# Designs tried in a protein design chat: VH-VL binders against q9umr5. Part 195

Target 1, 268 residues: q9umr5
Amino acid sequence: SYKPVIVVHGLFDSSYSFRHLLEYINETHPGTVVTVLDLFDGRESLRPLWEQVQGFREAVVPIMAKAPQGVHLICYSQGGLVCRALLSVMDDHNVDSFISLSSPQMGQYGDTDYLKWLFPTSMRSNLYRICYSPWGQEFSICNYWHDPHHDDLYLNASSFLALINGERDHPNATVWRKNFLRVGHLVLIGGPDDGVITPWQSSFFGFYDANETVLEMEEQLVYLRDSFGLKTLLARGAIVRCPMAGISHTAWHSNRTLYETCIEPWLS

## First folded at step 8 (VH-VL)

Design z15 (framework fv_nofazinlimab)
Fold by ESMFold2-Fast, scan of step 8:
Structure z15 (fold): chain C 268 residues (1-268), chain A 123 residues (1-123), chain B 112 residues (1-112)
Amino acid sequence: as target 1 above (268 residues)
Amino acid sequence: QVQLVQSGAEVKKPGSSVKVSCKASGGTFSDYAISWVRQAPGQGLEYLGYIIPIFGTANYNEKFKGRVTITADKSTSTAYMELSSLRSEDTAVYYCARTQYDILTGYSDFDYWGQGTMVTVSS
Amino acid sequence: DVVMTQSPLSLPVTLGQPASISCRSSQSLVYSHGNTFLNWFQQRPGQSPRRLIYKVSNRDSGVPDRFSGSGSGTDFTLKISRVEAEDVGVYYCMQGDHWPYTFGQGTKLEIK
C-alpha cells in the first residue's frame, strides 16, 4: 500500500548509516519496501558523478517499473545530486517525493572537516586549480566544487553541476527540464548546524556571490531562468523547505524529530 | 597483495637530514594516503604526517613542522619522508602506512604498514 | 592534543582465558561528520604494527573473530575471548578524529 522508497547515500557514507531511518519508516509506514542502494561505497564514491548516475539508473529502473503508483527517493548529501540528475535523464521516472537530505544542490565551497584531510583550510581558495582541470573533473568532489571567486572557471569546466543546474546551455536542457518537472514533491532539508555543507543554504538552492554573501534560491539565475523547473515547481506548490537547527551532517538520517517533521509527511 | 617496502637503515650525524622511501605495490598508489609514524627504541608510536598523492597535498604534526617534508613520486609509486636538523632524539624506527578502502574519511585507518626503517642519529 | 590512556599497561594472561584492554580518550571521539576513528593495533616483537580493529568495532580481513572492539565517546575496549600463544605482543589504541593522530602508550600481553 505504501509506495516503495529508494535511498541513495552520499560521499563517505554507507547503506548501514540508514538503519535508524529504516526503523522510523517501518514504525510509521509498516510494509513499505525500502531499498538502500549499496553502490559507489568507499573509494567508489569518488568516481565521476555521471558514472554514478548511470549505475544508480540501472538499479532504480526495475524498482520503478514494478511500482506503477510511483516511488519516493530519499537522497543524502552527494546522493542528492545523483538523484537530481536521475530525475532529469530518465524520460520515464515515476518519482512522487524527492527528499533531498542536506545535499549541496548549488555546490560546495567550504573548509570543513569533510575536505580537511584532502585540502587543509589554507587550500580552499586554491582548490579550483585542481577541480577545474580535466583530470580533477574525473572525481565526484570536483563535480560539485563551486568556487564563487572563479565562477567563470566553474561554468566552463564543471562537467556535472553547471550542466545539471542549467547554469550553461546544453542540447538536452529542454528534455531534462520536462523530465524533472514530473516529480510530485521536492522536499529540501538542511540546517545551519550541519557543519559540512558550506554554505548550508546550498541544500535549499542558495549560494555565495563573489563577496561570499549568501543569496537565496529566488535570487539565483537557475531559478530566475527556470532552467530545470524550480520556479515552475514553486508556483505549483511542489517545493517543501524544511530547515532544522541542531543537526550535524551525519545525524540527518538518525534524528527522529527530523524524520517526523520533514520526511514522514511525504511518504504516502 | 598490497605491499609497502621501505629503504634500508641509516646512520646520520646531528644536524644532517635523512630521506626515507616507501614504495607501494599491489594497489593503485594514487588512490590512498600514505602516513608516517615513528617509534623510538622501547617507546610508543608517534605520528609525523601524511601525503595524499592524488592531490599532492601533505599535512604535518605541529611538533615536526618545519623539519619534516613528505613527498610522492607517482611514476615510481614511492612516498618519501625527509627529516632535517637531526637530533639524537630522532633515533627511531620510521614506518609508512596507508588506509583501507581508499576513503578520505578513513585515512586514520592504517591497514598496511611498511617494514620500518631504523634511523640512528649519533656523533 | 588528545591523550589516549590504556589500562592495564602489563597484562599477563593464562592461555585459553579471556583478556580485555581499556582505552580512554581525553576528549570525545567524533569528527565533524560524526565518524569515530578508533583503531586497535597489535605489534609482535621485532615486527611492524598490524591493524586488528578499525572504526571502533570492525575487524580487519584475516583477524580472528576472538578479537572484538566496542565503546563510544571516550571509553573503548579491545577483548580477546580466548588468548592464544600467537597473541603475545604490545597492543595500541589510536584515535584519528582529532589532529594530530595520537596513540595510547601500549599494553604488553604475555602468557603466564
Scores: ipSAE 0.013, ipTM 0.512, lowest interface PAE 7.4, mean pLDDT 87

Design z16 (framework fv_nofazinlimab)
Fold by ESMFold2-Fast, scan of step 8:
Structure z16 (fold): chain C 268 residues (1-268), chain A 123 residues (1-123), chain B 112 residues (1-112)
Amino acid sequence: as target 1 above (268 residues)
Amino acid sequence: QVQLVQSGAEVKKPGSSVKVSCKASGGTFSDYAISWVRQAPGQGLEYLGYIIPIFGTANYNEKFKGRVTITADKSTSTAYMELSSLRSEDTAVYYCARTQYDILTGYSDFDYWGQGTMVTVSS
Amino acid sequence: DVVMTQSPLSLPVTLGQPASISCRSSQSLVYSHGNTFLNWFQQRPGQSPRRLIYKVSNRDSGVPDRFSGSGSGTDFTLKISRVEAEDVGVYYCMQGEHWPYTFGQGTKLEIK
């Protein structure tokens, strides 16, 4: 039989967004138990990411307990960050494949037409004023806002991303690294035509330097210091990179070719 | 169940200002964006601006040259649209409308509208 | 600003017959994020506008299935498969892709 699949949605999203993904899984792996978690849907996705991690943790415990052979995670957009933290805080997770579907793993720094609707008077260069306040850190999107021009503020104020990436010290960092390293495969998916995740290479642990030049994962201090295990996972052959052009942000979970190429091979 | 209730009709002189209210009930006010749209007699719809109360962010159609200000009071679940330096061509029905927002994709829904407030500008 | 052009502006229809309204945008409304924020509203005489369709083709709750939306890029259509007396009113398309948001000039549907 196939291992159960747990799906975690993204910002302003819900389980309904994954109806096509569920159809694909049913076609290729019939009998797979797929649970799309109906937590922090819609506006509740703005709740602080640590609050979301706690809620999702409580939901996944019984699912993992019923699957001694292991489970797979498919985590979309912001949900990929929830899953990153989940794998670190759970002493006993049995996740085989963690499939990160266009998630801003190193953060978000975009002043696109998409964000301009929400913050029309604030360009990306000014969003640090809101996000790096204590009030701003009560919103999930600010938990992974990563302004490369105010990196000192990001390191000091980020209550979530800087901590799970090991960019700022935390008492639990050693345990979090040990727990994360238990994952069987880290499958990273993303692409240049996403249009929302900025830079798109954030889905592959790449990010802007202070000049807005993208540095790939292997050039990041997080990787070089092996802060939460990326270097160890890569050496183990456990990191899979699956970039695909031509896919917009809202289409990752509904594109059949993407599913067949990047997701299907990792569902055992 | 969700209802948007606007303040009553107003008659204003040219050069004055008007402030129209829009009170939300039947739901959490802070969870939605509130947009303002106007309609001159016998004419079409024109978008003025919006506010997202939870972030305190507002945006305005540049056509109104800084004459429009949209605010929100979360304690009373009320959004306000103030239009200053009134001209006769500002005579219109002003509507508020609710939007569920998607902050990454700029989603705009306009799923619930107020009853409208007639603003007449005359001497 | 994006200009939204509706055609026809006046639409006399016979009860039970189909009706179709076209909406053209001066710029493409297709973004890489995969959503197209094109909405259709109905305004009955003396009433506030009511949303019928959002994101091109999605019907609002309570909207009869005889209403449908379609289109892509710059060309969009609202169709009523069988016009009923309650459908009298003005129909507006609206784009929410480019700031500032803009409406079509409206199509007045009347029973003949």
Scores: ipSAE 0.014, ipTM 0.520, lowest interface PAE 7.3, mean pLDDT 87

Design z17 (framework fv_nofazinlimab)
Fold by ESMFold2-Fast, scan of step 8:
Structure z17 (fold): chain C 268 residues (1-268), chain A 123 residues (1-123), chain B 112 residues (1-112)
Amino acid sequence: as target 1 above (268 residues)
Amino acid sequence: QVQLVQSGAEVKKPGSSVKVSCKASGGTFSDYAISWVRQAPGQGLEYLGYIIPIFKTANYNEKFKGRVTITADKSTSTAYMELSSLRSEDTAVYYCARTQYDILTGYSDFDYWGQGTMVTVSS
Amino acid sequence: DVVMTQSPLSLPVTLGQPASISCRSSQSLVYSHGNTFLNWFQQRPGQSPRRLIYKVSNRDSGVPDRFSGSGSGTDFTLKISRVEAEDVGVYYCMQGTHWPYTFGQGTKLEIK
């Protein structure tokens, strides 16, 4: 029998976006119990990420309890950050494959339609003034805003991403790292034609330096210090990188070739 | 589908204030921004400012800063534009317009407009 | 502020013939990853403006396919392939990239 799959959506999204993904899973792994969590849909996806983590945690506990053999997570866009935090705060999770679909794992720094709509007068160079305020940190998108030109402000003001990445010290860091390391596989998916996640390499724990040159995961301090376990997972052979060109941000969950190449092999 | 309905014409004296309303129907009021644009008789369009009801934040074109105030009431799905210290040069048709984000098509400016409100400033 | 300059300001055109309106911005309107917030509006006599085109070349629902937008950076064009009587009105370009948002002067299209 196949392990249950739990799906977590992204910013301004809902369970409806995953109808094709569910069709693919049913075709290749018939009988799989798939639960698409219908929480924090649409505008509610703007709520602070720690609030979303609490709500999703309450929803996943009974699912994990019913599946002693383990579960798989498929987490899209912003949802991938929710899942990162879930794996860290839950000392009893039984997640085998954590499949991250184009999620800004090292943060976001891009002028996208989302930013233009939410903050019409903003450009990426000036959004730090809003996001790194206490008011800004009440919005999910600001919880993972990572301005490479104001790294000191990011480290001091980020109430979410800097903490789960171990970029700022926290009393629970050791426990969060231990919990995260219980994951069987970390499957990272993303690509250059996404058009929203900026830099797209953020989906693979790469990110801009102060000159906006992308440094890959192995050059990041969070990796080098093994702050939450990336280096340990890579050494175990537990990190899977699956980049694919030609896929826009809203198409990751509805592309059959992507599913067959990057997702299907990790659903046991 | 979505309709923006504005209040009726106003005639005001110089130095007074005017408050124009824009009531949204057919959609979720909090899901979009409301902008205000004016047009003097026989002239082009001039942008005044906007409000994003979700954030309770308004921003104004510097030309009108200090005289214009844009507010919104979610319970009645109504946005308001108040212009103070009126001058004869403020005589214009005032329009409200909607800016929305659609998950499939992205950000788009001014997809629906109100019918306009004529404000005449005369002594 | 970004200045939007339209040409021509007056456009007499024969029914069934093509018409073209130019719009130039004083600064690049590129925001991010190919996103350019240039819009075209039509205002018929006595009516509110109606959006025809958004993001340079995307036609709004219900807008006839005889209308098309093109351009990049600072130079943009609205084309009407075959002018109909109902197309009479003033056409405005508008930039939403830089604050404050600004409009062109308007182009009055008239049937000759």
Scores: ipSAE 0.015, ipTM 0.555, lowest interface PAE 7.2, mean pLDDT 89

Design z18 (framework fv_nofazinlimab)
Fold by ESMFold2-Fast, scan of step 8:
Parts: sequence; C-alpha cells; structure tokens
Structure z18 (fold): chain C 268 residues (1-268), chain A 123 residues (1-123), chain B 112 residues (1-112)
Amino acid sequence: as target 1 above (268 residues)
Amino acid sequence: QVQLVQSGAEVKKPGSSVKVSCKASGGTFSDYAISWVRQAPGQGLEYLGYIIPIFRTANYNEKFKGRVTITADKSTSTAYMELSSLRSEDTAVYYCARTQYDILTGYSDFDYWGQGTMVTVSS
Amino acid sequence: DVVMTQSPLSLPVTLGQPASISCRSSQSLVYSHGNTFLNWFQQRPGQSPRRLIYKVSNRDSGVPDRFSGSGSGTDFTLKISRVEAEDVGVYYCMQGTHWPYTFGQGTKLEIK
C-alpha cells in the first residue's frame, strides 16, 4: 500500500494546477490517497506565510493522524516554504518524503512577472524598501524576499524566512530543528530554466552573496552551523537533489519525465 | 466577460475637481491593477497613475503635482480617479485600463480598457 | 522619463500592402530574464485603445495573425503583413518597464 500524499500549491495557484500530477501518481502508484489542499488559493496566497502555515497545519493534522505509516508532502514553489515551517512547528508530524518542487528555500531576489504585476514601479534592487517594512511583511512574497545587498535588513525584518532558516534567533529554534529532523527524505527539485525562482539554486539551498555570486548549500552559514538540520540530514543520507533543465516554473507539476525521475521514486 | 465601465461625461469649471469612476466586472477586482490614462482632443496618450487594490498602493505621474488621487472601493469593485484644480488643458478623454497576472498566459499590461469619460473644462 | 519615439507619424498605405511602424526607447526596456514590457495598441476613430501585442511579440487573443511585433532592447517594430480597411487608426507603442509608463506619440495609418 502507498502512503497518502498531501499537495501544497504556490503563489497565485490552486488545486487545479495539479491535475497532471494526480494522473501520474494514479498511473504509477494506483490506490494512493492524494489530498490537494484548497487553502489560500489565488490572491489568498498573498496572505502572510505564518497565517498560511497555521491554516495548512489545521488541514494536515487529521490526514497525518489517519496515516500511522506516514505521509508524503509535495510542495510547489511558495508552498515549499509553508511545508518547511509545518515540519518545524509540528511536534508530531509523520512525514516520510518532503518533495520540494522549485521552492525558494533560501529566498527570492529576482525581477519576475509576479513582482512587476504586484509592485509595478519596483525593480529587485528597490523592493527591500517595501518588503522589509512591517506592512510589507503582511504579504507572503515579502516573507521570503532576500536581498543580498541588504542582508542586515533581511536578518532584522524578515518575519518568516530568516526565522525558519535559523538566520535570526528565535526561542523555538531548538524545537523547530528537532521536529524538522524527523523528516525521512528531503527531495529538492529545481532547474536553471525555471524563469521565476531567482537564483534557481535557492531551490537547493544555494543563494547569492553580496556580489551576486551563487554559493551552494554547503557554503551557507545555515548549513555550516547546522541551524535547522541540513548538515545532519545530508550526513544521514536524507537529502536528494534532482536538478532538471528545460522546465519552466509553471511546468514542474505537469512534466512526466520530471515526475518519473524526481518524484515517483520517493512515493512509497 | 471582463468589462470596465466608466461614469458619464462631465463639464467642469476651472479650479473645480472631477471624480471619474471605473467599475470592474467579470473577475476578482483585487487581482487587478487599475491604471488611468488620458487623451486630449487630437493628441496622444498620457499616463496619470495606477492603484493596486489588494495592496492599497497608488502611484502617480509627478507631472500632475499632487492634483490626482486614485482610490478603490472593493465592495463595489470600483476604482476612482479624482483630478483637482482643473485647467482648460485638462480637457481630455480619461480611460481606465486593467493589468493582471495570469499563470497560464503570463503578465497582461493594459489588457482591457474602459470606454472613456470625456471631461471638458470650460468657463 | 523614458522617451518613446515612433516613426513614421503618418503612414499612408495601399490596401493589401505591408506596413511597418518603428518604436525606439531612450533606454533599454529589458526587465528580467529577457522580459521586456513593450506593448502595441491600436485606436480606431472614436474608440478606446485596444492592445494588439504585449511583451514585444505576443499577440492578444482575437488579434489577426497579420499583426506581428519584434525587437529587443531599445528598437521595436510592429508589422502588418497585408493592410485591410479596418486597420485604419492610430497605433501607439508603450513601455511598462520604467516608471512613469510612457507612450510613443502615435502613428496614423491611412488608406491611400
């Protein structure tokens, strides 16, 4: 029998984006119970990430409780950050595979169509003025805005990402790390042709330094300090990296080859 | 279908103000940015400003020196453009236009326009 | 402010013949990953503007395939492969990359 799968969507997204993913899972693992969460759809995906974490937590608790053998998470784009926080704040999660589909795990610093639509007068170089204000932190996209040229502002003002990454102190950090480490596998998926997640290596815990040179996960202070358990997970053999070229941001959940290569092997 | 319906023509005296409405239908009002553009008789298009209702963010072309105010009423799905201290050179057709992001088709600058509102400033 | 310069300003064309309108920006309109916010609008007499092309070369739904956009950086072109009577009107390019957003002065297309 197969463990249940819980799917968490991304920014301006909904459960309808995952119809192809559901077809693939049904073909390769028939009988799998897949729940695509219909929370924070469309414009509601702009609500603060901690609010989304609370809502998704309430939805996943009964699913996990009914599956003592464990569950898998497939979390797309912004949804991957929601799932990061869920794994940290839940003392009793039973997640086996956490599959992160092109999620900005170290943050976002890029000019994208989303950014232009939401803040039409803003270039990536100036968005820190809005995002690192208290008002800006009431919007999900600003919760993971990570300007490498204003790292001091990011560390001080980020109400979400800097905290879950252990880049800023929090009273619950030790408990969050212990909870996160209970995950069976952390499956990271992303690629250079995504076109939205910037840098694309953010999906693999890489990110820009102050010169906009990408430093990979093993060079990050959060990894070196093992702030939330990445170094421990890697040493345990629990981190899977599955980069794939040729896939745009809206296609990660609808590409059969991607599914067969990066997702299917981790659905038990 | 998406429609932007504007209020009717106005005739105003110099020094007064005018408030033009733009009612949106056929979509979630808060998912749009609404821009205002004017066109003087026989002339080209000039951008005044925009509002993003979901962020309560409005921005204005500095040329109008604090004379323009753009607001939105989410309960009625209506955006407003108010222009004060009117002069004869403000005589123009005023248009509202929509910008939206669509995940399948991408970003859409000014994909739908209102029918226009003639504002005439004369003594 | 970014200045958008169109040429020609007046474009008399014989029915069935091709037409081209140029638009030049005073600075690059590239925003991110090759995204360039350059739009083309058509305004028929007495009507609101209608968008024909967005992001340089993407045609709006319902716009005939005889209309095409091309260009990069600062130089852009709108082409009509075979002009029809209904194409009479004023055409505007518009940049949405830099604040404030600006329009070209317009090109009036007329049938000879």
Scores: ipSAE 0.020, ipTM 0.549, lowest interface PAE 7.3, mean pLDDT 89

Design z19 (framework fv_nofazinlimab)
Fold by ESMFold2-Fast, scan of step 8:
Structure z19 (fold): chain C 268 residues (1-268), chain A 123 residues (1-123), chain B 112 residues (1-112)
Amino acid sequence: as target 1 above (268 residues)
Amino acid sequence: QVQLVQSGAEVKKPGSSVKVSCKASGGTFSDYAISWVRQAPGQGLEYLGYIIPIFGTANYNKKFKGRVTITADKSTSTAYMELSSLRSEDTAVYYCARTQYDILTGYSDFDYWGQGTMVTVSS
Amino acid sequence: DVVMTQSPLSLPVTLGQPASISCRSSQSLVYSHGNTFLNWFQQRPGQSPRRLIYKVSNRDSGVPDRFSGSGSGTDFTLKISRVEAEDVGVYYCMQGTHWPYTFGQGTKLEIK
């Protein structure tokens, strides 16, 4: 039998977006219990990420308890950051595969159609003015806004991403690292045609330097210092990188070839 | 010049709902947050929640979650506070107030206040 | 939630004399940038609150220089160097560092 799968959606999203994913799983792994969590749907996805982590934690505890052989997580877009924190704060998680679908793991810095819905008159260069305030940090999008031209402000003001990435000190950092390292596989998925996640390499722990040149995961201080366990996981053979061209942001959960190549192999 | 103008006094029956408006003029509506604060007769200030209009969503003090809804109409530069299931304890003056949250121009918590709207719940 | 405690709650003063109001927070109000979001408001009888001081010690435009704010961390003070008749009202401290934002109980300043 197959381990249960828990699905966490993204910004302005709901369980309906995963109907094709559920169909694919049912075809290749019949009998798999798949739970798509209906929490923080639609505009509620703008609530602070730590609040979302608490709510999702309460929802996953009984699912994990019922599955002593382990569970898999499939976490889309912003949901991938929720799952990152979930794996760190849970002392007793039994996650085997954590599958991150185009999630901004090192943050977001881009003018996209997605941002134009929220900020039709705003430029990416000015968003730090709002996001790095106490008021802005009460909204999820600002929790992972990472302006490479104001990295000092990001490091000091980010109430979420800088802490879970170990870019700023936190009293729980050692425990969070220990908890995260219990994951069996970290499966990173993303691609150049996403059109929303900027830079797209953020889905693979790459990010802009101050000149907007992308540095890959192995060049990041968080990797080199092994702040939350990326270097340890890579050495263990537990990190899977699955980039795919030709897939837009809203299509990661509904592309059959993507599913067969990047997701299916990790759903034991 | 920045000004916040609120709707007029309301008298409501217990169990009904009330919706108070706060119209902003001067400055860009999207560049600040609008907060709602109430004050029962002879009492102190109590924070209800706020909205950042460009995000299209609000944060609420948990004490009022489930009964308070804060919305904004960017086309009219107007914020609204709706309180349902009214009780006598909800009798208060309700204020809107502005916060400029721009890191470069300075943090400006509650720099302008509306004139207040008296909501009386009779029973 | 952060609890804001004011002292005294009642402050009778003689015209022309100084007045001082204390405000203590249950935890530090220093934000990650080093800024401290501690504000002081004045509410005259029958009027909306008016902000006097923001970020501990900065006076708002139009606020007389006889008003001053000071403090750090968890302990803050509002001082009026020479009380005038127009200063009668209730004074509130407020923190904007931690959600939900909270006010002190208020200090009623009266002329004796």
Scores: ipSAE 0.222, ipTM 0.673, lowest interface PAE 4.3, mean pLDDT 89
Fold by OpenDDE, second read of step 9:
Formats: sequence, structure tokens, C-alpha cells
Structure z19 (fold): chain C 268 residues (1-268), chain A 123 residues (1-123), chain B 112 residues (1-112)
Amino acid sequence: as target 1 above (268 residues)
Amino acid sequence: QVQLVQSGAEVKKPGSSVKVSCKASGGTFSDYAISWVRQAPGQGLEYLGYIIPIFGTANYNKKFKGRVTITADKSTSTAYMELSSLRSEDTAVYYCARTQYDILTGYSDFDYWGQGTMVTVSS
Amino acid sequence: DVVMTQSPLSLPVTLGQPASISCRSSQSLVYSHGNTFLNWFQQRPGQSPRRLIYKVSNRDSGVPDRFSGSGSGTDFTLKISRVEAEDVGVYYCMQGTHWPYTFGQGTKLEIK
């Protein structure tokens, strides 16, 4: 018997986006109970991520309760951050594999057509003025905006990413780290041809320094300080990195090769 | 000028599927969302769903229980609406419409419409 | 789903006279940030719908000033100050605040 799979969608997304993934899971792991959570769909995905975390928590708790042997999480794009936060706040989760599917785990600082669509009157260099305001933090995308040129604002104003990363001190940092470390495996998926996640290495906890040089996970302060458990997870062999080229952001959940290579192995 | 040109009329049997296309011109396809609305003969308007081509994400009216699939091809600036398991009640003119969305305001703007595609479902 | 209720459903009007259409929503259309996404569409016979008004009271480009939208919360009104022959058609209100977006039943405007 396969463990249940819970799927969390991304920005402006819905459960329907995962129809191919469901098909793949059904074909390769027949009998798997897959639940694609249809919460905060479409425009509602812009709501504050903590609100989303609460909503998704309410949905997953019953599922986890019925699966004492554990569950797998597949979390796409923005959903990956939601899931990471979820695992941080839940002291009793039973997640075996947390599959982060092209998620901006270390934040977003893109200047793509994607960004222009979201902020038609703004450029990435000026978005900090919006995102690090109280108003901006009411939008999910701003909750993980990570401007490398305004680190002080990020650290002080980010109401989500900076907290779950343990980059800003808070009373729950130790507990959240403990909770997150309950995960069996952290599977990080992403690639250079994503076109949305910027930098694409963010899916692997890489990110820009102040000169917009991309540093790897092991060079990040959150890793070096083990602020939320990355170093610990890596040390115990619990982190799996699965980069894949040739996949656009919108195709991560529908690519068969990607599924077989990066997702399927962790659904047992 | 912005134009949405839809595919021609369709006649389908019950249980089959129909796929209507909507080609956008006169603007940047990736800057907008495409919505689909239908209108049964002599009836009002019903919202089916929309797609955001740049995201590849779609949102559907749950009323259709998964029968509607909206896709987009950015390379051809064309959106598609597929309706499966067709019923006589699905007989309608199907419209695509261009919608703008601003993340800061959440505003949705339905400023341009296609000419409509008549889909007839009959035995 | 949010139910949009229009009244009247049939609106015979004498040329040159004013017309008024009401649209009521089953819940407030005010979004959290304060905007109200209420649109009015005109559909002339044999044509695609055309947006006339957006966000309660804003006229689209090319829409004559004899058309005006007003309202707040759950009650909205489309007014035509002087009905012209070209105004014949069906008018729909639409809310874009709550998913799924929904339309009113439509008001058929005819000339007496």
C-alpha cells in the first residue's frame, strides 16, 4: 500500500493543473490516494501565506490522521513555501517525503514577463517599496519577495519568508526548526529553464548575494546557521536535489520524465 | 486594435468533446488572461473559467465538474476551451474574452470579446 | 455562488425616455482592498457582449455618456438618460469579486 499523497498548488493555480500528475501517480502507483487541495485557488492565492498555511493545515490534518504510516507532500511553486511553513508550524505532522516542485524556497527576485504580469507598473528594482510595506505583505507574492539589495528591509518587513527561514529572530524559531526536521526527505526540484523562479536556484535554496551572484545552499546563512534545519537535514542524507533542464515553470507537474526521475521515487 | 477571433461553429454528438479556439491579436498575449463565457439560446451568460497564459494556470467554475479544460499556446497567441462529455444542455454560443488583472488591486477587466462560437449538441 | 438579481427582466422604453436597471448581489461585492468589481455589459441582437461599465461607475472607451453606473455593496444601477434605438439589446450585470464570477439574468431593453 502506498502512502497518501497531498498536493498543494501554486500562485493563480488550482487542482486542475495536476491532472497529468494524478494520471502518472495512478499509473505507476495504483491505489495511491491522492488529494489535490482545492484551496485558495486563482486570485485567492494572493492572500497572505500565513492565512493559506492555516487553511491548508485544516485540510491536511484529517488526512494525516487517517494515515498513521505517513503521507507525501507534493507542493508546486508558491505551494512549496506554504508546505514548508506548514511543516514548520505542525508539531505532529507525519510527512515522509516533502517534494518541493519548482518552489522559490529562498525567495523570489525575478524580472521576467511573469513578474511584469504581476506588477505591470513596477520593476523588480523598485518592488521593495511595495512588498516591504504593510500593504504589500498582504499579498502572497510579497511574502517571499527577497530583494538582495535591500536585505535590511527584507529582514525586518518580510512577515513570512524571513521568519520560516529563521533569518529574523522570533520566539518560535526553535520549535519550527524541530517540527520541520520531522520530515523524512526534502526533495528539491527545479531547473535552469524554469523561466519564472528567479533565480532558478532558489528552488534549491540558492540565492543572490548583494552583487546578484548566485550562491548555493551551503553558502547561505540559513544553512550555515542551520536556522531551520537545512544543515541537519543534509547531514542525515534527507535532502534530495533533482535539477532538470528543459522544463518551463508551467510544465513541472505535467512532464512525464520529470515525474519518473524526480517525483516517483519518493512516493513509496 | 485588439481582436479575438474564434473558431467556427461546431455540431457534436452527445458524449463527444468540442474544442474551441480563440486567437488574440493586436496586443501582448502574455499580458492578459482569457476567459470563457457561454450563452445558451435565448438565455443569459454563464462563466466557465479563465486561463492566465503566462502562468499556464486556469480556474474553472466548479459547476462543470471537470468537463472544461482551458489551455493556451503562447507561441500562437491562442487560447482553447475544450468541453467533454457533451450534453444537449451544452448547446450554446461560447465566447472568449480578454481580461486584465492587476495583482495589487485584484481588478479583472473584460474589455474585448470574441465573436462567439456556436456549439450544437444533438443526436 | 453569488447570485446576481436584475430587475426588471423586460424593459420596454419609449425613445428619448430614461431607463434604469437594477442589479442586486446576494452578498457584498466590496473586495478587501475596497474595490467593487461590478460590470455592466450590453449585448445587441446577434452580437457579442460589450462591456459598458466597470467597477460600478466607470465607462469604457466609446460608451456614450448617457450611460451611467452607480451603487455600492449589494445594490447597483445602470441608467440610460435618453434611450436611443441603438440601445436595444440585453443588459447584464456581472460581479467579478467572488469566484466564480456570475452574471445577472439579463434585462431586455426594447423600444415601445
Scores: ipSAE 0.427, ipTM 0.777, lowest interface PAE 1.9, mean pLDDT 93

